VHH binders against Thiamine-monophosphate kinase (thiL). Designs and how they scored, part 2

Target 1, 333 residues: Thiamine-monophosphate kinase (thiL), of Prochlorococcus marinus (q7vei9)
Amino acid sequence: MLKEENTQEILHDLGEQEILNRLRKYMDYGQIDDDTALIKSYKKELIINTDMLVEDVHFSEITTNPNHIGWKAVATNLSDLACSGLEEVIGITVGLSAPSSTPWSWVDGVYTGIKAALNKFGGKLLGGDCSNGKQKTLCITALGTKGPLNLHRSNARPGDYLITSGPHGLSRLGLSLLLSDPITKSINVPNLLKEHAIKAHQEPQPPIKALQTLLKCKPYAMPWNAAATDSSDGLLEAIESLCRSSNCTAVVDHKNLPKHADWPSGKQWNDWCLEGGEDFELVVSLPPNWAKAWLKAMPCTKAIGRMKEGPAKAMWSNGETIQKAMDTKFEHF

## First folded at step 10 (VHH)

Design x1
Fold by ESMFold2, fold request of step 13:
Structure x1 (fold): chain B 333 residues (1-333), chain A 119 residues (1-119)
Amino acid sequence: as target 1 above (333 residues)
Amino acid sequence: QLQLVESGGGLVQAGGSLRLSCTASGFTYDMGWFRQGPGKEREFVASISVSGGSTYYADSVKGRFTISRDNAKNTLYLQMNSLKSEDTAVYYCAAVYQWTLRPSEYDYWGKGTRVTVSS
């Protein structure tokens, strides 16, 4: 009697050598055969970031599949590089830990998503390691060259416009829809908004195009200096971070919150816009004539307020301090 | 400019199967299949994100058609099973920078391949 064929190949049965052989197609010729990746000498400064995605912390089978996980891993790293003035992506390394019972199709899906994101945004898979572990974990290190823009959270100045590169709250709505949260059932969420929200959660777009447009529209005489951070931990946190680092007050207008056109009304929905997280947009403080140029050149941007002299805090235009309504920060310890 | 070339169309009996392919000169786009029957507007059939993780199907083909992509070969596929005479159309491959269901949002189109389903 023959053993019934396994419908999914698992990592245990393949072994490390066969896994590495299968990963060859995601790398440049010969790279899988080397213990290190050679990085050509650069005359420009390098920027480096490391992020981890952990099963049941950053992703789950309910909300994402392996292709989404691989894509998100690259996108989150590239968002951090973009906020530091990325010029070009050099590449990434991938540390993968997974149980030996994990199907190869899961690993293949992850690397398919990784390669797709690299192909779209730049860079190569430079190498990595696979190990047996009890919980699926990806550790990504991304390398890029730094461009001419000195982009730093401390560079905001009174008089600047506060601008977002895109709408906020979509990823949190997407999560709620994927989990079938009752609040999304209590109103009729339009299908187009559902599509955008789910995609924002599963396949986020790092703000590479927004950065490139920002660079192109810089007024000639102005220095290569601006303030930014990303909104991965939430829009309000991003704004407060700019305030703390620059010793400025941010004055935000309720009516200018960066909402999707079909965004529902109500406190919960405003809270998600401000605090939902995982939106991966730039939150930028710019001098007025650069701000106006960027707003005109990039349709998805929105001026949400102004930076003013004052204590390091975020305020509504009526003078009230913006209060956190959600505890959306995930702290690992 | 992205070039898209469909193939695999032909005459097939109702209940039969056919596999369409679309070769692209570059493959960093979300991709879709659309179709246009005689005297009809072009309609959405299926789409797949650049990562391959997200797929969507028109209700009329769900369960019968499968979209897939091979990014290494720059090729998009549409596996069409349990074909009906109503599936008769010119099938178009399309690409867009961001995933969508709407034909007006697709930037690049192929010339099409004909599928005729007879009884």
Scores: ipSAE 0.317, ipTM 0.703, lowest interface PAE 4.1, mean pLDDT 87
Fold by OpenDDE, fold request of step 13:
Structure x1 (fold): chain B 333 residues (1-333), chain A 119 residues (1-119)
Amino acid sequence: as target 1 above (333 residues)
Amino acid sequence: QLQLVESGGGLVQAGGSLRLSCTASGFTYDMGWFRQGPGKEREFVASISVSGGSTYYADSVKGRFTISRDNAKNTLYLQMNSLKSEDTAVYYCAAVYQWTLRPSEYDYWGKGTRVTVSS
């Protein structure tokens, strides 16, 4: 009797996307189709997001000070709110888990970072909980009010411009520098770019200003609908996410990647631009008139391609499929 | 409009220490110290992020100067140790919304405080 080794599926084999897909059965239809959940109230619509930061996954003692951890936790959540048409930040709750041996100074640093970010971007610390754990973790829920702009990934349409709010790859470069990665040592990175990259990794900025500018640039006669997400999981993932939700094909121009002005040339660096992650820029699909207005108003924006009719995929303008670099995917599991 | 007011400057002997302070009407900015010596251009000294988690120093002051901030007091500090004659300058507090090392990109400036290091 060959004992059928009941190979129990593990989370690592499933991946984050599959896990989320399986969890859909426990929620209302469409509940997780956007970066945030929409709550309808009598006076204002609320948007809510929950995100988790885990030691050695999202931060480490080598690369991230406690202040940075707190800052990043807030910034990441606010980025999601921004992608959903945020008007005003209400506040956040914080669930903290840490080993009992953790010094108070670490906790104090984390909350200092949280407070600093809230002071800058808006909102209050509304509450939370603390617990002993084997690993340092933060679970943050952010609340905001929704403005007039309806941002849904599914709103992308053929003919739209694909636009980013800023450069990509800086966070990944910053991480590499912090880790003294041989790859970054092999090239001459200008000092300003180094510092900018490190700053981008340690203290990312949510794209709230970009959102505000986007709103201001909407043509008067145009509906308040657009497609948007952030590039927290990488530019390519963001693009593909838009495609999956809208059932459109994204055509990306290789020559128009959103690179920093001093960005190194080469395939590896292009890969970091596309797949590095944690840039927290808006990736939007806009009608042509709106796109042009936004591009003119905000110089850091870049049109990187267009949406067309076709299968839900991203491709290069030359017709080739965009190949994912094997080693660059941030895996949550 | 953000107002910045520097204090703590004065005369100090070489090898001595001074602590500069900058009070701000708002404290949601990245902040830095700059200095301008006699006959010299304004130069970067140090910067600190809003959270206080990130600091950067000019090579000329690294290991001797420490930048810090107290957000609750809306105050930026520059601890200057092992002062040299070359450190003689007017020291300026500056603020910027987005992190930068370029003086021209800072949004707000104080009036400055004079530091004189005597031999």
Scores: ipSAE 0.602, ipTM 0.827, lowest interface PAE 0.8, mean pLDDT 90
Fold by OpenDDE, look of step 10:
Structure x1 (fold): chain B 333 residues (1-333), chain A 119 residues (1-119)
Amino acid sequence: as target 1 above (333 residues)
Amino acid sequence: QLQLVESGGGLVQAGGSLRLSCTASGFTYDMGWFRQGPGKEREFVASISVSGGSTYYADSVKGRFTISRDNAKNTLYLQMNSLKSEDTAVYYCAAVYQWTLRPSEYDYWGKGTRVTVSS
């Protein structure tokens, strides 16, 4: 009885039509039969974001399985929507390119991850396209409705509290662990932190819950304007971005860095907290009353500093300039 | 409120296999299996992310147990192979919004299914 070698189906063998047919299970009924998706906004403003994931740039086989790729693709885009005042996720479109030799299981995994993320955070797969390419790539466009919060980086004001929605550096640590980086091997990382870091890297969480809580905590008589961004490019970059847009100085307290409870001590680890990237937490500038309310309502939030009048820069509370550690920056290019 | 219902428990001989299932009323959570043996505290067994892309195992079950999920069926599985007397416990399905290894932080729990491994 010749064990039928379960020859892993590849995209070339399936063809475009079959691939599309198989992707139907990830979409609403009839969605794939239309070249366009109809979105009813009901007089609400829409927010749109597009982001690309490229193999060996944003993901690799070593660190990210197909499910993770799909998840991350959704999560990163939703993070951008969140920091813009997202009310409801409408959905995403997916442009996928992959070599024809790519196993179907990879594609299936990616879309499984996508679907899982959408199920958790909201929205649906609205459509997309698949194409042969030399490299595996995902282009995701996410659509959502704009809520009442006017989150813009330029809204930061002197006197505001600078607050993060969660810890930073975990994704970078996770990456390091996944890569068996000598740096992380040199220290004893608690198991909980290890797994948390790896999880943070492989399955980042958009700060939707944080946003919702932020919204709920707004004082009644206070305007809906606040400054926010996400920390996808690192905490420091996020802070500096707020400063640049608002023409404010951020004063950061070194003692109040948003570190995990078990975070290693030392400059290197502080650098990872500040510059590691891909944490996808909200970095927000809020007026004092709103800030206090949010801090009370959401324990994972942390006030890390304040905004003051001055040049567009981030500085330590002791008056020193925050120096960027060149070697730790996640560079998209 | 998320409802979790475990099944598949029973009596099995040492070295045998058993497959547990947990059906959930919703399947947007990270899921895990925990167990509580006689006179012991509830302990972590395995967890799986919402996407299914990440799995975690206790050292005591690593290589023997496999956690999986079918999101389309809203079902969590635990394949238990090479069972030992020490694996005798009530096994609980649990769900959490934000992944954690700490049992106390899980949001929802099933009623449990008993697994008895006879020597």
Scores: ipSAE 0.746, ipTM 0.885, lowest interface PAE 0.7, mean pLDDT 92
Fold by ESMFold2, fold request of step 13:
Formats: C-alpha cells, structure tokens, sequence
Structure x1 (fold): chain B 333 residues (1-333), chain A 119 residues (1-119)
C-alpha cells in the first residue's frame, strides 16, 4: 500500500534550508553541516559501488512507495558489495534529484527506508546532494571494507557446487501481483507466497547474512577463494556470468531449481525462477566440503548444480543448453 | 536478546480509541501486534515491515486500527479506533529479525498490555 501523500508540504514551498533541517534526523549529529565525511579506517582494503534507481525504470508508485524506494536503493548497493566479499558497511552517500513539486512526505519516506536498511545491515548515511530535476532519481554510492574472502566471478572451478543463497522468482511474482497482471489472476497463488513475493519485490534483502555465514563455515583447509555474483539480473544470467568469467560449464538439475516451497508448477513459473530478476541473492560456486558446510549452516541455501570443465555455458543435466525463454535483459540505452 | 515492552493498555468505552506503544532494545525487525482474548488463542492483529513501507492487517481490524513505527525512537505503535467489545484482549508486541520463507513467524514477544473495551 502506498503512503498518503502530503500535498501541503512540497519541496518548492519548504526550500533548501528546511529540507536540510528535516534531513538531520537521518544522519549523525552535525554531519549534515559538513561537505565531506571522515573515514577512519586505515588498515583494510575498501570496496565501493555506485548504483542508480530511476523513476519508471527501477520503481513506480504502482509497485513501491517511498519507504520501499529508500530501502531498495541501499539493498541493491549492498548486494553488490556482498558479492565482492564485504566485511563491514562503512556507509553510503545519497544523490537525490526530484521535481520541486515533490511532497516532503515522499522524501521523508525515502530517507526512512534508507535509514532502516542501514540500521539493519550496517553503515551510516555519510552525506549526499539534493537537486531539482524533472525525474525522481536516487544515486547511491556505498563504501565497505573487504573481508578475507577473495570472492570473484572468475574463481569457479570444475567440481564446485553451484549454490544460491535463497529462492528465486519471488520478486518477479511480486511485481506481477502489484501490477495485477492477468497471469496472476488465472492461478490461485497461496496468500503466504503472495506476501513473500511482494515483500521480496518491495523490500529486497541483500545477502549479508548469507555471506557472513559463508565466511564462518569455511573449512580450515579450504583456501580463501570462491566465486560469486548476485542475481539482480536473474538467476540464469548470474550462472552464465560465472561460466563466462571462469571459463567453465554449469550443469543445472531441473529438480534443484531454487523455488519457494509453494511455487506454482509449470513452464511459466520455472521461467520466472530462472529469469525473473531483482532477487538480490548470492549465486556461489564452492568446493564440495565448503558447499556442504554452508548448506548445513544456512537453511535458505540450495545446491542447484555443479560446475564442470567445458565451454562457458549453462546446461541442463541431460546435456541440453539452457535457453532463455524471456527477454529480461535490461539495457539503459 | 531483544527486549520488547508494551504500554498504553487500559479500560476504554466501546467506540473509543486507544494507542498502544512498544519500545524495543533493537529496531531492525519486522514488527507486529498480536492479541489473546478471554478463552481464545493468540491471533494476528497487524504487522509492519522494517522500512515502514508495508503494513498488513487482520480483516477484523482493517479500517479501524493503524500500525506505525518510529525507527528513530525504537517504538512501534498501534492506533486503535472504533473499539468493540471483541477487541478486549492482551495485546502483544512481536518481532522477527530476518525475513524468511515464513515471515509470519515471530521470534520475540513482549509480556503484553491489557485492553478492556466496556460496552
């Protein structure tokens, strides 16, 4: 449900000083008055990511409200950091562009969502910029420290287990439910699955806990190397990205697709699981002993296949190449 | 361990209003209100996501109750309007730390606050 808009207080009528005054509550005391944020870490490698959310590209009022937008903006950046071996979130900066006619309640909701995500996953709002523009846009830069794990798409090896940190297709189902798509009206989706799918779309969970558990369950003898990428562009794309970067074949078993327990049967639903996108899970390639430890330690994980020597592609266990059924590849230009 | 403390319960006339509060030692959770009426099992009342963006209500309270949260104050609220005698119950604040495939499963519970609606 979208929050009630407050049309009495739009950004034009408040002006820059009042907007800044209201934003103070989302930052450490005094930070809003500084042009820069001091980072006091000096003995660790840093990782940095920037991502944009654009109105009518990444969000709309039909599918999300301002709190969801703020949460998603943080979560998408943190998912990227997680797949690079994040240890600790230092913080984020926020570039916000919006029309002057935008209600303050919209901005307040966005920052409420941003702060909620930071409070849950770590880090501080370090600063940012706010500008008048024709289209609502958030640009988030996230900064963190790198942990001991050399986590990179190119580190997959033949013999590895291919594992997901959670179920896939939920965000795509959530989107369809929010848009009242005819396909969701023609099948009875259980209420619990509806709730999970909508939450997955509106308030995605970056895979921070999954990464932390992966680090803690590493067998002593295993090297600090593993392959991962996130599944923001879809599970199949994530698998193919691992294959391309590691020059390996992924062999996926139909029966092991990472489905929600109440996931509907049928080709459409399998296609959404593989290609739906915006699930923000880790897709990881691990040596067998580490894989087994992680699967035990983290119940939401699932082994979906194996990596093998061969051409850079994803295949079913029967030897057929996995074919894209949907055109879900998003290109900005 | 997470601590949840409810307040704001009391006696109220039918048709009246009451606002419950719940303070928490940590506020990175999906939060909810449950209630247990005389001789009944505990039932769901309302929930709100950690971002505050998503709310859910039991059919019996929809349109009359409003759940909200103030993350800066670590406080969850339940505004109860148009109260009826069947709303008489002990109201519990509840939290779940990590969203899972069972988001209706709450891990932490307060001790409850009593609401009595007189006819």
Amino acid sequence: as target 1 above (333 residues)
Amino acid sequence: QLQLVESGGGLVQAGGSLRLSCTASGFTYDMGWFRQGPGKEREFVASISVSGGSTYYADSVKGRFTISRDNAKNTLYLQMNSLKSEDTAVYYCAAVYQWTLRPSEYDYWGKGTRVTVSS
Scores: ipSAE 0.383, ipTM 0.742, lowest interface PAE 3.5, mean pLDDT 87

Design x1
Fold by ESMFold2, fold request of step 13:
Structure x1 (fold): chain B 333 residues (1-333), chain A 119 residues (1-119)
Amino acid sequence: as target 1 above (333 residues)
Amino acid sequence: QLQLVESGGGLVQAGGSLRLSCTASGFTYDMGWFRQGPGKEREFVASISVSGGSTYYADSVKGRFTISRDNAKNTLYLQMNSLKSEDTAVYYCAAVYQWTLRPSEYDYWGKGTRVTVSS
């Protein structure tokens, strides 16, 4: 029997004018009718980044719906800004390409997710464009102001604590659960872990609050200087990136890997924690007094190791180099 | 402080339907419905993510209840169909700012609305 009423209006039947008219509700009054968005000139440095999400590369109808796609597009951009010391999100532009046979409900869902993320983390939809194309694609440009913190991968120093803003591996587990992979079916994953993993995959949280708390915890006498990167390409890659950029060794304690409380035991699960990807947490190197303050202020953070003088590599506390077990390198071409 | 106000409870016959609403003073939260039956602990019913894209249901209500949200109206809904006597409870609206900061905990709660399902 029929489950739902047929509401599949497609972009072809609506046409450009009606699509624009419907998109007005996601923008400030009048903005959709202008070719540009005015951004008032202030005495603040601006930071900007652009990311693309492409169907069957970055998302799939099997694992995500339009609301997830819109949310993720904003969250991934904001995570990049957070790692550069974001103070305030100014806004985003959205380039959308989709087949003319695409249901309006898909576009509406994407913009609903975009608006929800902007409402939560700040900023406005400044403008954008829609075009016909064979493959669904989102191109998000995000703009923000840079705060006082000089946050860069090259700022790690021997003696620093290595800290994550949250647990890792959840997005990879979520993907596996959504695909019904045999590996996750053969293990009794607790319901709470399942829920958290799926949420992490479908609606990642950019580390905006973690960054804000980090700023508040800075000891007065310390300079506005720290090292960070995000873990979108995996925790191990983030750690190695810090090491390469700062010419330091990271010494990681296996017992302190940033696992969910119900995370399973075993090599495969440790591999996903280190290399799973799409976790969008901060990986930060901080002097001890700042590190201790941040850890106290945000219980979700975890000290996973120390930075030491030595070659640019990540090592276990027993001296062994941490080796990649998964093919986590993502290349578009 | 986030304010949550439930409405829409009442008396309904078994097999009937009822829609609960929860208005919120802010709407950038993951939200959920919980219920507490006579002599029972409060239990999870359903939740919906801030984007509206993800919904979760307790096994006892899957297929019968639908959670939704209208961000423009700052309103959370629970559509309850095919009601059973065991659905009799006080239903609470709940919200959490970011689940990754406080796993398994909701930060804000409404005062509840009563639902009674008669045979």
Scores: ipSAE 0.396, ipTM 0.758, lowest interface PAE 3.4, mean pLDDT 87
Fold by OpenDDE, fold request of step 13:
Structure x1 (fold): chain B 333 residues (1-333), chain A 119 residues (1-119)
Amino acid sequence: as target 1 above (333 residues)
Amino acid sequence: QLQLVESGGGLVQAGGSLRLSCTASGFTYDMGWFRQGPGKEREFVASISVSGGSTYYADSVKGRFTISRDNAKNTLYLQMNSLKSEDTAVYYCAAVYQWTLRPSEYDYWGKGTRVTVSS
């Protein structure tokens, strides 16, 4: 029985036209036949962002399969839109580069992930391009309509509640687990937490639901202004960014960190919660009445502190400065 | 409301194989297979993410069962190999918006398909 070497089709053998033809299944009928996508926006403002994913920089085959890459690319972009007061996702464009030796299955996987995310969170693939390159890269531009919420980091005010939309540190834990990091082997992590962490890392969820609930919870007489960002760069960074933009001091309660219910105890794990990154939760500064309403409506939210008048910094409730434990700021350059 | 319809159940000899299918009216959910044996509680078997990129298996079926999905066909699959008498159960397809291993948190359920493994 000659093991039919499943000669994986590579991009070189397919050529550009065939690749495009195969990508049709991820697009609306006829869309690929146009050089541009027509977006109809009547009276709504548009929000747009672009993000790039580069192999060995933003993703690795060790931790992320093609489906995950596609998913993550969409999720991260949608998170940015969410932080800007997204009402509806319109869609995304995808620029993809890969070596000609890349199997088609990789591309197919990426777009499968993209499509899955779009199907879940909204929007469509509006277009894109594929090219030969030395490295696998994705450039995604996401487009959405802006809702009534005016979310700007500068909108934070003294007296506001500092609230997160969900738990933090899961992605970092997931990465550690995927890499078989000795640090995570040294503790007994419950299976459910392990799986949640891995899932959070590989398939992050944009905080669209959180945003929707936030919107619904706004008191009638209250302005639409609030401060929000996501925790893609870590909770602490998110908090500090709010502080920098608003010139407020964030007072964080160390007892009220947004930890998973089964989160391990200890400084190391607290640090991951605070600085792990890629959690893509909303970090919001809200007036008290709005905050209380949101906390009540969405159980996964957590009040972690308050904003006060003072220098642009984050501090603990006991008056101590929050020390950064992780030196590794992802430097883009 | 999401509708789930299982198929592929039947009688199989120990050591044999069976492939279950679940058709869904919508396919934007994380999906899983559960089973309920005679006199037993419903238990988790396997789950797969919307993208298909993430899978999870119960320890009892690891290495023997494979969960997969075809989003274009709105179909979930469970390939069951090396079947044992202990695998005898009604198998249920389930869907959930947010991934979980807890049966109680799944939002939609099929009617189930019976799998009987004979010694």
Scores: ipSAE 0.748, ipTM 0.886, lowest interface PAE 0.6, mean pLDDT 92

## First folded at step 14 (VHH; from v5 with L102R)

Design aa8
Fold by ESMFold2, look of step 15:
Structure aa8 (fold): chain B 333 residues (1-333), chain A 120 residues (1-120)
Amino acid sequence: as target 1 above (333 residues)
Amino acid sequence: QLQLVESGGGLVQAGGSLRLSCTASGFTYDMGWFRQGPGKEREFVASISVSGGSTYYADSVKGRFTISRDNAKNTLYLQMNSLKSEDTAVYYCAAVYQWSTRRPSEYDYWGKGTRVTVSS
């Protein structure tokens, strides 16, 4: 008899053993059968990060498909590793919790996105677990080797240039476009900006290329130390974090905000550039000679200000403290 | 390493047409065409987004040149119509990792160029 066409396979109908069987294709041979993964990097320092993506907190089907969710889960973890001086991605583990009614196609899509991101940025799927739960949740632990650069928020010094690795606000604009927010309907956003913004939101790029060029352009006489943080919680928060950790003042020129070439004018757009999240860029404080070399080596970088001796805060060049305009308070509990 | 190879250049009479091609070893970038005339700096001609959905042109070529891409063939095209003597230049294919712009310094990868000569 002819087989009935699958309308949609769900996790309940497959069961744990079949789910594990189908996940084998995303891992090295035999790895799915092991409780642990062996790491042979005992002669190098290791760095590790754990992050969670929760349905309706960090993603939704309105703004992302399963492939985007898997990609984002890897990219967000790798961004944190990059800000700690990542050399090489070793791999990740994935904890997945989802309702038993979840279609297999959703899980398969997530792992397809995970594999795509690993293929681009390096590393392997080392293992993980899948469990029943009421809300779709991914818990990613990422592991990598640390390179020679001691990259830490506390390493900024008065006299440094403050530099971003790329434009800001794109992911926030992408989110607004995908949600059809009224603010984005009241203006004509150029098509190229729309494409870049949506891509930045759905397929974020961890700043690994920016880190690599930073390493390559280090002046010989400079120590292997620099100050950096990522901008995933917003550019202003990143700048303030550098100030707090380094006990320095950041002086930012409003004209030097790291905007996309087609970024609209106006207060709302400046606020998104400063305070929009999930841009996953490096925000770096560098001595002038290193800063100049990096700016030349990677044209997407932009000098946005200077670090000065003073209280731990961010200020405009006119002396006013930069005030938060958007409500960005977030509490899990 | 991304490799870009241009072809299709040559000698063309003013008012004529020419089609440039650029084959890439990978095709997940915003792409563009630039040109460099004798004794001049490299200048923007046209760019196209990774999806092909957005195209941009220098004022001097609008309405005469058309940029397109075929992602299945990893090929970028520049259709050049109504050619003028001012269009004489070496034409370069370029790719940018993040965002296309009009400035040559912001492109990451470049081809070797193909010469276009427009005669009267």
Scores: ipSAE 0.000, ipTM 0.211, lowest interface PAE 14.3, mean pLDDT 84
Fold by OpenDDE, look of step 14:
Structure aa8 (fold): chain B 333 residues (1-333), chain A 120 residues (1-120)
Amino acid sequence: as target 1 above (333 residues)
Amino acid sequence: QLQLVESGGGLVQAGGSLRLSCTASGFTYDMGWFRQGPGKEREFVASISVSGGSTYYADSVKGRFTISRDNAKNTLYLQMNSLKSEDTAVYYCAAVYQWSTRRPSEYDYWGKGTRVTVSS
């Protein structure tokens, strides 16, 4: 009787995307197709997001102090709210787990960072829970009110401009610098860029200002519908996400990548711009008139390409498919 | 409009210490200290992020000066140790609502300054 070794699938082998796909069966249809969940209330629509930060996955003692951890926890969640049309931050809840041996100063630092971020971007600490655990983890749920903008990834249309709210790759560079990565040591990075990169990694900024400006730039006669996501998982992933949801082809211009002014030249650095992750910029698909208005109003924005009719994929303007660089995939599992 | 008020300046002997304070009329984001000596341009001294998690120092003051903040009190501090004659300057508090590093042009609000004189 050959014991059919029920080879139990492990999470590592499945990957985050497959795990999420399998979890869809436990939710209403379309519930996770956007960055946030929409809750209809009597007065205002609410948007809600949950995100986790885990030690040695999302942060480490080497790269991130407690204040930074708290800040990042808020910033990452608010970024998701922003890309869903946030009007006002209501607040956050915090689930904290940490080993019993953890010093109070760490916890105090984390919450200092949280408070600082909330003071800057809005909202309150609404509550939470704490528990002993084997690893330091933060589970953040962020709540906000939805504004008039209907931002859904599926709203992308052929003819739209593909626009980012800011430069990409800085967080990845910052991480590299903090880790004293030989790759970064091999080049002469300007001091200003170093500081910007490190700061971007440790204290990311949700694109709330960008969203507000986007809202102000909407032409009067134009619908409130647009496509948006954030670049937390990288610019390329953001673009592909828009493509998958909208069934459009993104045509990206290699010359118009959203690079910092002092960004190093070369394939590796282009890859970091495209796939580095944790930049938390808005990636939007906009009708031409709206796009032009936004580009004019906000100088840090960059038109990187256009959407066209075609299969759900990102491609270069020369007709080549944009290929993912093997080594840059942040794996949650 | 945000107001910044510096205090703590004065006369000190070389090798001595001073602690400067800057009180803001409201919540501030990134904050920093700048100084302007006689006949010199305004120069960066130190900055601190809104979270307090990131600090930056000019090379000339690194190891001697410490920047800190108390957000509950809307107050910025600069502990100055091992003061030198070259540290003589008017010290200015600055605040910004956006991302800032070391450039004066990045800061939106400025105090009137407090004078620090280091006597040999």
Scores: ipSAE 0.685, ipTM 0.866, lowest interface PAE 0.7, mean pLDDT 91

